# VH-VL binders against GTPase-activating protein and VPS9 domain-containing protein 1 (GAPVD1), part 1

Scores and structures below are computed, not measured.

Target 1, 239 residues: GTPase-activating protein and VPS9 domain-containing protein 1 (GAPVD1), of Bos taurus (Bovine) (a5d794r147to385)
Amino acid sequence: SYLLQVLRYLIEFELKESDNPRRLLRRGTCAFSILFKLFSEGLFSAKLFLTATLHEPIMQLLVEDEDHLETDPNKLIERFSPAQQEKLFGEKGSDRFRQKVQEMVDSNEAKLVALVNKFIGYLKQNTYCFPHSLRWIVSQMYKTLSCVDRLEVGEVRAMCTDLLLACFICPAVVNPEQYGIISDAPINEVARFNLMQVGRLLQQLAMTGSEEGDPRTKSSLGKFDKSCVAAFLDVVIGG
Below, numbering starts at 1 at the first letter of every chain, in headers, positions and changes, except where a header shows other numbers; antibody chains aren't numbered by Kabat.
F, E and O are the ipSAE of ESMFold2-Fast, ESMFold2 and OpenDDE, as the mean of both directions, binder to target and target to binder. V2 is 0.75 times the mean of E and O plus 0.25 times the DockQ between their complexes.
[cut] stands for letters that were removed.
The coordinates of atoms that the task and the answers printed are left out; those that the model quotes come from them. Centres of patches stay.

## First folded at step 1 (VH-VL)

Design c1 (framework fv_canakinumab)
Fold by ESMFold2-Fast, scan of step 1:
Structure c1 (fold): chain C 239 residues (1-239), chain A 122 residues (1-122), chain B 107 residues (1-107)
Amino acid sequence: as target 1 above (239 residues)
Amino acid sequence: QVQLVESGGGVVQPGRSLRLSCAASGFTFSSYGMNWVRQAPGKGLEWVAIIWYDGSNKYYADSVKGRFTISRDNSKNTLYLQMNGLRAEDTAVYYCARDEYYDFWSGYFDYWGQGTLVTVSS
Amino acid sequence: EIVLTQSPDFQSVTPKEKVTITCRASQSIGSSLHWYQQKPDQSPKLLIKYASQSFSGVPSRFSGSGSGTDFTLTINSLEAEDAAAYYCHQSSSLPYTFGPGTKVDIK
């Protein structure tokens, strides 16, 4: 199609010629990123894939009365009033306060790990219906950028993973109603926050081994099956 | 408690330089991107500059490109804005603001400082 | 740059009434739109992020909706403390830009 040829052109003449193509891609404001987003959002097979992959785990998240899965201790504390903090954690500044906050963080982290792994499981299960045109675009990015001497193989793979997760899958995880994955189902603040946590962690899995990875999540990434994301990429780009 | 405290504002003559500081506390400063946003007296908000969590990436509004430099010292939990070639139109309250997420989720400012007034006047 | 326009510029509202503020982008920004409240002589405060996600501690009467180019902030039942300027802000592309603001006063 004409749009696929334009996307290939932009990989060759925008991303490849950039002194830092990954930052350009991740910034999401280059011509390639804008056109890729418009193309993928208008693609029926992309909606089919996203619905098959995300509808069930998102609906399960929405119907369950889940906890607010905050893993930053300071942000978790800030969610509660001083009176609630005293009731839940005890005297502010005490060893018991610190321990009870950490227990809630640990509990939320365990739940978040289980939730993210559930999304990864559905992704693996539905890889077979991944859109052919998107597979072609990712494959073209891999082939074109692999010819650039200044780019390590790991960085090229990370860019392809960024395209699949940050530019395609994660936006649909965070805003499923915008992408038509769910309809007429209200998303409360807790559910929306938990979807954001899932999206953030899926993106961080894509950044594992990158200098530009988020330092807040690097230590906890070992709890996730990163090989599942790598296997998905390998199927998409071929190998 | 997340806290951002700006300092370094004051009255300065056109063409001079001024350096603003933003002292951060209550969070891991090195894990967050930071922004400067300004507001002229009685006017709306205008975005000025961004710096990534590790200082590796910076971007500026066209109105300040080539004159302003954003920087940070993660060991001191401090954000800076070096303002050179100041003009009357740079007169504003300058806020530092925390960028909640890195990269694709960057751009919303969850916590803001109290602001520091910069007046460029003869 | 992406230009944001807000409507109305100014609104004087009776307490307990519903307030609707609109923000329009010059091009599609997905859901990368955020709403801030600024009371006189105070710093801006985040109300809504990514079009519809409430920030911690924000009263439930505030809600956001929209995607693409058209976005709405709704205050379901206006309270006296809601008298403020409201700004939309896009993070879809650099440079980041703000709307011109909407001032809400109590009658």
Scores: ipSAE 0.011, ipTM 0.490, lowest interface PAE 9.0, mean pLDDT 83

Design c10 (framework fv_canakinumab)
Fold by ESMFold2-Fast, scan of step 1:
Structure c10 (fold): chain C 239 residues (1-239), chain A 120 residues (1-120), chain B 107 residues (1-107)
Amino acid sequence: as target 1 above (239 residues)
Amino acid sequence: QVQLVESGGGVVQPGRSLRLSCAASGFTFSDYGMNWVRQAPGKGLEWVAIIWYDGSNKYYADSVKGRFTISRDNSKNTLYLQMNGLRAEDTAVYYCARDFYDTDYLFDYWGQGTLVTVSS
Amino acid sequence: EIVLTQSPDFQSVTPKEKVTITCRASQSIGSSLHWYQQKPDQSPKLLIKYASQSFSGVPSRFSGSGSGTDFTLTINSLEAEDAAAYYCHQSSSLPYTFGPGTKVDIK
């Protein structure tokens, strides 16, 4: 494919030449990211893989989960009116208010961890049907960037997982109806927010391979099955 | 070479206002979150405020909430701190500091600092 | 807020001696602890990030360890240029807080 050759060119002349290729990839606005998105969205085997991997866990989320899984205490509080806050948490500024807010944050975090691990499990189950064309691109990225002296091996592996998760899988998690993964099922505000939370955490897991990234997520990242993400990458680039 | 240069400090009376600026160079300013950290004379470091790379999120220490406003102008590579209702306890050297990897909340590069003295 | 405590407050050391500074958090912060060096009349400089990772350009004699609530900064063989204040910083939750600092002087 012409696009495959262009993507290979962009790895060599856009990503490799960048002072910070990982940040460039994370932003998703570079030529490589834009063309990769167009290529993967037009690929039939990619749609089959995404449907096999995401249909079931997304449908379970839409049916089972009614809780808004916000883990930022300030944003959690802001979601409720003053009257609702008093009913849920008690008098504003009290020790009870702080304690009740933290209990809800902790509960939401536990639910979110379980949910993300469910998505990781489905990814592992469906590695066997990963698209050959996308596997070739990831392998080219690994090969090309592993030869760059300024890039640590862990950072190159993290970029490959960024490509698989942030640039391919996570967009389909957040907008499954637009990717044709689900049909005839409405996505309400709460479900959309929860899918966005799953997408953000999958991206964070991909970005922490080199011990870089948001340190506030490190305490919660220890609860996730990181080994499954690493195993998935190894199969994609090495077999 | 990453450089951060603060300006706007000086002597000011209690209750008045002051605006600090931090001029950034040597990196793509719009890719990084930025912080203000202060240090009272002979004392330790105190985090004041953070602003995300695009200006969409801002957070403040409780001691300055409602009085200080952090802002940025990415077209000018400049970070600002508007300080209103200044108190004696706001007397400090104010540093601007860059976030490592866009709002990671650790400070990889710091400016030289600008002294703010609040006294009558 | 998360309170950080440093020990010792002050230490006077002969050149080439090993220096150990500890930082304790009032609650678990995982590995979200960072160490800074501040020489007199200068800005702080990042030394160690995420408890144990050296920042670029930092001499190998500086190392960090720990997780959860207990963290250590070690200077394996003190040089004259290492006379400074050392601060720990947690980034686990808002508000972000610093330890009170440890001053290291040369005898």
Scores: ipSAE 0.000, ipTM 0.413, lowest interface PAE 15.8, mean pLDDT 81

Design c2 (from c1 with heavy chain E100L Y101E F104S W105S S106G G107Y; framework fv_canakinumab)
Fold by ESMFold2-Fast, scan of step 1:
Structure c2 (fold): chain C 239 residues (1-239), chain A 122 residues (1-122), chain B 107 residues (1-107)
Amino acid sequence: as target 1 above (239 residues)
Amino acid sequence: QVQLVESGGGVVQPGRSLRLSCAASGFTFSSYGMNWVRQAPGKGLEWVAIIWYDGSNKYYADSVKGRFTISRDNSKNTLYLQMNGLRAEDTAVYYCARDLEYDSSGYYFDYWGQGTLVTVSS
Amino acid sequence: EIVLTQSPDFQSVTPKEKVTITCRASQSIGSSLHWYQQKPDQSPKLLIKYASQSFSGVPSRFSGSGSGTDFTLTINSLEAEDAAAYYCHQSSSLPYTFGPGTKVDIK
């Protein structure tokens, strides 16, 4: 409880008083962000929630998903040697090369959309088990920042979503072994990359509604169930 | 082909200012975070500063905080490092390095420029 | 700041021998550790990202392992072209930090 009061104080006197509290929060170097990370990592109910939400979809990913889900055409090409590139895509600079690369990107995007929606589904399923202490912190952020005339409702909601996804859930998606969600299960290169892709897209969903999103995933965000993320926030803040 | 080309290095006297530039080509510059990393002659790598893809987030090593300013111009595909109050210990080869697109998982430097030498001497 | 230490500082190795370089963090950094190779008068190049993931085009003789505070970079069979300095880098928290480096020479 002591730490909860300090976190409330930091919302009031660090974030609220900032000229750009969302940028400060996303930077992750302010006192609030540092203390929130320490608090949430030491919170047993948070570990229980993350395990209930993430264990199954992560284990399914580790066992079933063998495809490397790269969606950047240049990075996808770099994964292959020149000889492999010619075999898979044809002659560099040709129309066929561009077409074949785009086909692989499109296939990977479809698979990544399905994977992210699976994680969102598990999050939706476990929303009511969200930790009470973290729910209180998010609610305090919403109440305190909603009273600031210079901040639009959408920006305040975006900050609360940043706190839930970027600062709490996404780190556990990328490093589940560090958060105790999985144990004694190896995470190979492909699986780790795919977990990073899931984390990146969940974070992009949290950061939508501004020019701050990754331009390459911005147009693809319509393929995800954004209503589940909004509903998750509404349950957490008690609306 | 990803290319990063630094410029602006040279010999400068203590207390003066110098601005480094890094010209990027072969990728969508506006989608990637960028870093400056330096290396003093005969020594190891030292991280200097980061800027996010949209310029919204910046952080500096304590040794340069308050003296150096990182910035970018996405319309020109160029990264900058404004160095004020230069000291002898700032003598180093300065590299610009490409980070990932916005990502909370941590960042690695997949491509580096050739470096530009800054010598601060009296 | 998170401090990274590397061992050994210097290693002279016969070609085809196995080289192991260790990197230790002052606090847990999960898997957010990356390895770079720097040859004399050249820019650093990424070898391994996120403790164990090989960067594209890196020879299979390079591998990484570890998590938390203890990490290793292994060169299974050293080639002449592998004479270089090797640096670990943590991206778990700002400020980002590098290890002091390990220099590998050929006997």
Scores: ipSAE 0.000, ipTM 0.418, lowest interface PAE 16.5, mean pLDDT 82

Design c3 (framework fv_canakinumab)
Fold by ESMFold2-Fast, scan of step 1:
Structure c3 (fold): chain C 239 residues (1-239), chain A 120 residues (1-120), chain B 107 residues (1-107)
Amino acid sequence: as target 1 above (239 residues)
Amino acid sequence: QVQLVESGGGVVQPGRSLRLSCAASGFTFSSYGMNWVRQAPGKGLEWVAIIWYDGSNKYYADSVKGRFTISRDNSKNTLYLQMNGLRAEDTAVYYCARDSEWELLYFDYWGQGTLVTVSS
Amino acid sequence: EIVLTQSPDFQSVTPKEKVTITCRASQSIGSSLHWYQQKPDQSPKLLIKYASQSFSGVPSRFSGSGSGTDFTLTINSLEAEDAAAYYCHQSSSLPYTFGPGTKVDIK
């Protein structure tokens, strides 16, 4: 198609010529990012892939998961009133208070890791129906950027993972009703927060080995099945 | 050692049924999509059907849709092809072929094939 | 469905000569094209995946190239054991389709 050739052109003349193509891609305001979003959102096979991949785990999250999966200790504490904090964690400033907060953070982190790995599992299951046009675009990005001497192979792979996760899959995880993934299922505050956590962590998987990542997020990444994400990318780029 | 062994082929009359089996060994069968591909005597390869690793999705070539059913039993490491309403043009060697665990849509390992002959 | 055509249908080559087989798709398939070798009375074997990537254990004399609609399989120096039929296969969309095959024989 015409749009596929324009996207290839933008990889060659916008992303490749940039002094920091990954930052440009992640910012999402360059011509390539804008056109890629428009193309993928209008692509029927992309909607089919997203629905096949995300409908089941999102519906399970909506009907089964009631816990608010906050992993930032300060934000977790702020969710509770002072009276609730005293009841749940004890006297503020005590060793017991710190211990009880950390136990809740650890519990939420374990649940969040299991949830993200569930989404990765569904992604693995549905790679067979990944949109061919999108596979071609990612493959062209890999081929074109791999020829740039200043970019190491890990950085190019990370950029391709950004395109797959941050630019295509994660928006549908966070806003499934907007993408038509679910119907007539209201998303409450807790469910929305948990979907945002899943999307954020999936996006951060592309940042392994990078200095740009949040230290707390980087720490958590070691608990996920990153081999499945790497394998998914290898399939898409033809490896 | 990845191995795929087809069985169940034979001579059948038009309009009748036959079930093919493919016994898999040497890999985690439940992690791979599986395909049936056929080849008429002296002709080229023709794709027949695919089944996802967990059996949740299936797709068929138009020439066999509504007559053939692909299925699998992951507890027995076995793939099946139920062939109903057989026609002379279904005469072919039927191959079992594996998609890769994470790699999409190429057939990295094939069975030896089993011959199906539809004749009166 | 996507139709694949191969040329030539048949090629008879002397040992150590270069063989070139082409595969053309009726519409763009990106790099989702794979090549298989089938010797008489044997099952097909994967040679090249995703247009240009050699499958493990495949001799270096086999190489693939191309993208979009035009693809090429090259055997740089034909050996006697390379006498076989060669098939291209597209995985860009269901239903999957194969080319009609190219038979390579030794003079």
Scores: ipSAE 0.000, ipTM 0.405, lowest interface PAE 17.0, mean pLDDT 82

Design c4 (framework fv_canakinumab)
Fold by ESMFold2-Fast, scan of step 1:
Structure c4 (fold): chain C 239 residues (1-239), chain A 120 residues (1-120), chain B 107 residues (1-107)
Amino acid sequence: as target 1 above (239 residues)
Amino acid sequence: QVQLVESGGGVVQPGRSLRLSCAASGFTFSSYGMNWVRQAPGKGLEWVAIIWYDGSNKYYADSVKGRFTISRDNSKNTLYLQMNGLRAEDTAVYYCAREDYGDYEWFDPWGQGTLVTVSS
Amino acid sequence: EIVLTQSPDFQSVTPKEKVTITCRASQSIGSSLHWYQQKPDQSPKLLIKYASQSFSGVPSRFSGSGSGTDFTLTINSLEAEDAAAYYCHQSSSLPYTFGPGTKVDIK
């Protein structure tokens, strides 16, 4: 494919030549990111892989109508009116108020960890459906960027993980209806928020994520099965 | 029909070399990673080595690292295992096994195996 | 390396009886656990992939379950042709490793 050769060219002459190729990739506005998005969205095997991987866990999430999985205490509190806060958590500023808020945060975090690990499990199960064209692109990124002396092996692996998760899988998790993964299933506000939480945490599971990231999500990264994501990447770049 | 056929086994003295071959048919050989797995008489399965679909990456079990070399010729649909410095504990039936390019995780099919006996 | 242990080592059962074989990993392997059947003087054959997915052509009496470190292979109603050695295999990381095997005989 002509597009595959253009993508390889952009890895070599846009990403490799950048002072911070990971930041450029994650911003999603460079030529490589734009062309990658167009290529992957037009690829039938990519739609097949995304549907095989995401349809079941997304439908389960939509049917179960779970709680709003906010893990930031301040944002969780702000979602409720002052009257609702008094009912749910008690008197503002009391020890009981802080304990009740923390209990809800802990409960939501446990549910979110289980949910994210479920999505990771489906990714691992569906490796056999992963598009050969996309595997080639990721392998080219790994090989080309691994030759750059200023980039550590962990940084290169994190970029390949960003390409797989942030640039390909996560957009479909957050907007499954736009990607044709689900049909005739309405996505309410709570479900949309929970899908966004899953997408955000998957995006933060890069190998060098512990160096960076939102403090609220950084503490949760240790609870996820990072070995599954690493194994998925190793299969993609190793074959 | 998808098929793997090993050859090259035999009786060999300790310290000598032997080369095993695995002929693949019925599938696109160049799209699949390949493995060697061995089984000593009356014992269980022991993984030996892997080679990626394009030959770019190889990995070995510690017990054979530095003595065995895995290779492939995609134009001939053939997998190889070069065994140097053979020891009595290398006596086993050697199987080649396929794992999918998009699915490196399970082994199917397996060859019939070829017996290597290292004895003095 | 990841070590896999299987129990029991040997089981002799009457036809139609339920057989349960367990495989434990020394560390979490997610669902990257596969089960193989090996009959005397034959090559291993894939039964179950990714802990719980039946391979094509495998009889429905075979099922797998588990995740993380604890996995189970179940033969719901043993048939004469099921007398074989059963091996678990992890593909979570290199080097790949196999369990020591469980031999199932028919009484």
Scores: ipSAE 0.000, ipTM 0.402, lowest interface PAE 19.3, mean pLDDT 82

Design c5 (framework fv_canakinumab)
Fold by ESMFold2-Fast, scan of step 1:
Structure c5 (fold): chain C 239 residues (1-239), chain A 120 residues (1-120), chain B 107 residues (1-107)
Amino acid sequence: as target 1 above (239 residues)
Amino acid sequence: QVQLVESGGGVVQPGRSLRLSCAASGFTFSSYGMNWVRQAPGKGLEWVAIIWYDGSNKYYADSVKGRFTISRDNSKNTLYLQMNGLRAEDTAVYYCARDDSWYEGAFDIWGQGTLVTVSS
Amino acid sequence: EIVLTQSPDFQSVTPKEKVTITCRASQSIGSSLHWYQQKPDQSPKLLIKYASQSFSGVPSRFSGSGSGTDFTLTINSLEAEDAAAYYCHQSSSLPYTFGPGTKVDIK
């Protein structure tokens, strides 16, 4: 298609020529990102893939998960009244209070890890129906950027995962009604927050590469099933 | 069957070099971070080095930094540890261990180990 | 470098007794702590990952708990095959570090 050739052109003459193509892609305001969004949103097979992958885990989240999965201790505390805080955590300023808050944060983190891994599982399960047009675009990005000496293979793979997760899958996770993944199902404040948490963590899984230079900066992601994301990317690249 | 098999251990004199290999089978080697862990005779476990799933990042324990080099060949499903400037305190059983993720985490699969003896 | 300390160093336990092993980190590591079992002349085996998640095939008598700096491995009812050295390991930051180990023997 004409649009596919324009996207290939933009990879070669916009992304490849950039001093920092990954930053340019992540900003989402470059010509490639804008055209990719328009193309993918208008692609019927993309909607079918997103629905097959996301409908079930999102619906389960909407009907079953009533807990607010906040992992910032200060924001967690602020959600409760002083009376609720005393009942849940004990006396303010005590060591027990700090310990009980951390226990709730750890519990929420564990639930969030399980939830994100569930979404990754559905992604792996539905890899067979990934759109051929999008697969071609990702493979072109991998081939074109892998020829750039200043870009390490890890950074190129990270850009391809950025395209798949941050630019395609995560927007549909956060706003499933807007993308037509669900209909006639209300999304309350707690559910929206939890979907945003899932989207944020999926985006963090995509934002990897040698640009951070220090493995320690990526240690927090060790709880997630990244092998499934890597395997999915390998299938999408075309082998 | 998921398996890691180390080789290349032996007796060497101080100051010499030795290269260890770890052959992986039964899983997609290129999807996992890999580690080397050692254990001196009768002592505890000591982490040595990590390498990312794609080879893009490496990190070493201070005791081996500048002397040891970790590497991998994903086309051959093999992990390596090049050990230069060997010292008596490097005497240990060396294990390769699979990260439960593509760059770090819990070590879910271990090799059988290969003994390296640096004689005085 | 994050230092891990384990207690006790050694314990001799009667069969079917409850065993508790503690691991303490010199600074907070969240839930990034893992437990391994090593029998003589064998490789270590993963028991518990991320403080409390049982690894596949591990008997239900093994459980882990804790967060931050204080972690516990519990063997609810010790069996003869559980005589081994037990190590904690943190993956919160590099360099990764192991505890010194706890040896469990049967009386």
Scores: ipSAE 0.000, ipTM 0.404, lowest interface PAE 17.9, mean pLDDT 82

Design c6 (framework fv_canakinumab)
Fold by ESMFold2-Fast, scan of step 1:
Structure c6 (fold): chain C 239 residues (1-239), chain A 125 residues (1-125), chain B 107 residues (1-107)
Amino acid sequence: as target 1 above (239 residues)
Amino acid sequence: QVQLVESGGGVVQPGRSLRLSCAASGFTFSSYGMNWVRQAPGKGLEWVAIIWYDGSNKYYADSVKGRFTISRDNSKNTLYLQMNGLRAEDTAVYYCARESYYYDSSGYEDAFDIWGQGTLVTVSS
Amino acid sequence: EIVLTQSPDFQSVTPKEKVTITCRASQSIGSSLHWYQQKPDQSPKLLIKYASQSFSGVPSRFSGSGSGTDFTLTINSLEAEDAAAYYCHQSSSLPYTFGPGTKVDIK
């Protein structure tokens, strides 16, 4: 495809020439990011891969998970009225209040970690059918950016991981109906929030090794197998 | 090579407390999530609690929530289950089990690949 | 919580015959289902993880299949050492849950 050739050109003459190619990539407004989005969304094998990888875990989430998986204690508290807070957590400012809030945060975090690890498991199971065109683009990014003296190998690997997770997989996780992953299945507010939480954590995994994360999220990220993402990237680059 | 050994089981009266330990050897304990699973005499398996690799995340089955506390000491390679307010229905063999998750490995797995021998807890009057 | 049901409760099977055990989930769990074998007075042992992946050292006669809500464990040619209870376990969401078990005896 001529678009593949243009994407390679943009890696060399837009991303490589940038003082911070990863920031440029993640902002999503550069020519490479725009064309990659158009190309991947129009690629039939990409839709097949995303459906094989995401349909089951997303449908499970939509059918099973009724809990709102907020892990920020202040945002979790703000979801409840003052009367509900008193009922659930006790008197504001008490030791009991702090304890009960932390218990709910811990419960939600455990559920969210299990949920994200489920998505990672499906990704691992479906690496064999990853699109050849996207594999080629990622490989070109790795080869081209590895020649840049200012970029350490970890930064280049992080950018390739960004392309795979933040730019390709995560948008489909957050908006599966838009990407055709699910059909005629309603996504309520709680389910959408939980999908956004999954997407946020997958994006945090993509940023690992080059940037510091949120301290709360960073402790949770240690639970995830970072090597699973590295192994997936190695298969993609190596093919 | 890899092994989990439970201890601390015994006979205890209703309403009292008991603490179970699970000693891990042959693997990097601090890299794995750990679970407690119990089995009443002649009955099936019942999941009890989970603790993540660093001790930060915990979750309990509704039947034990508020009475049992899971904890770990990574410096001693030991998992614990503090059982308070024991009831006759808590009578079971308690197993510790390792999730197949490695935070530094090449894959994620949450199946229970290694199990201890179990320790019997009998709650009777 | 996700409820797992197993069928049958009990099977008595002639040696070398095929055994099929079914596990059904009350909600979709994708492929996050694991199978365990427990012999009398022994700890459970992992047989199959993620519906279809054989655990290391497990004989090839054991296989698993299924996704969503319906899962099967198959023993293609029953050996005497396979007399045990078999449990399914879902890790799709917390709390984790086990099926009630299927006891397999050899005739």
Scores: ipSAE 0.000, ipTM 0.396, lowest interface PAE 19.3, mean pLDDT 82

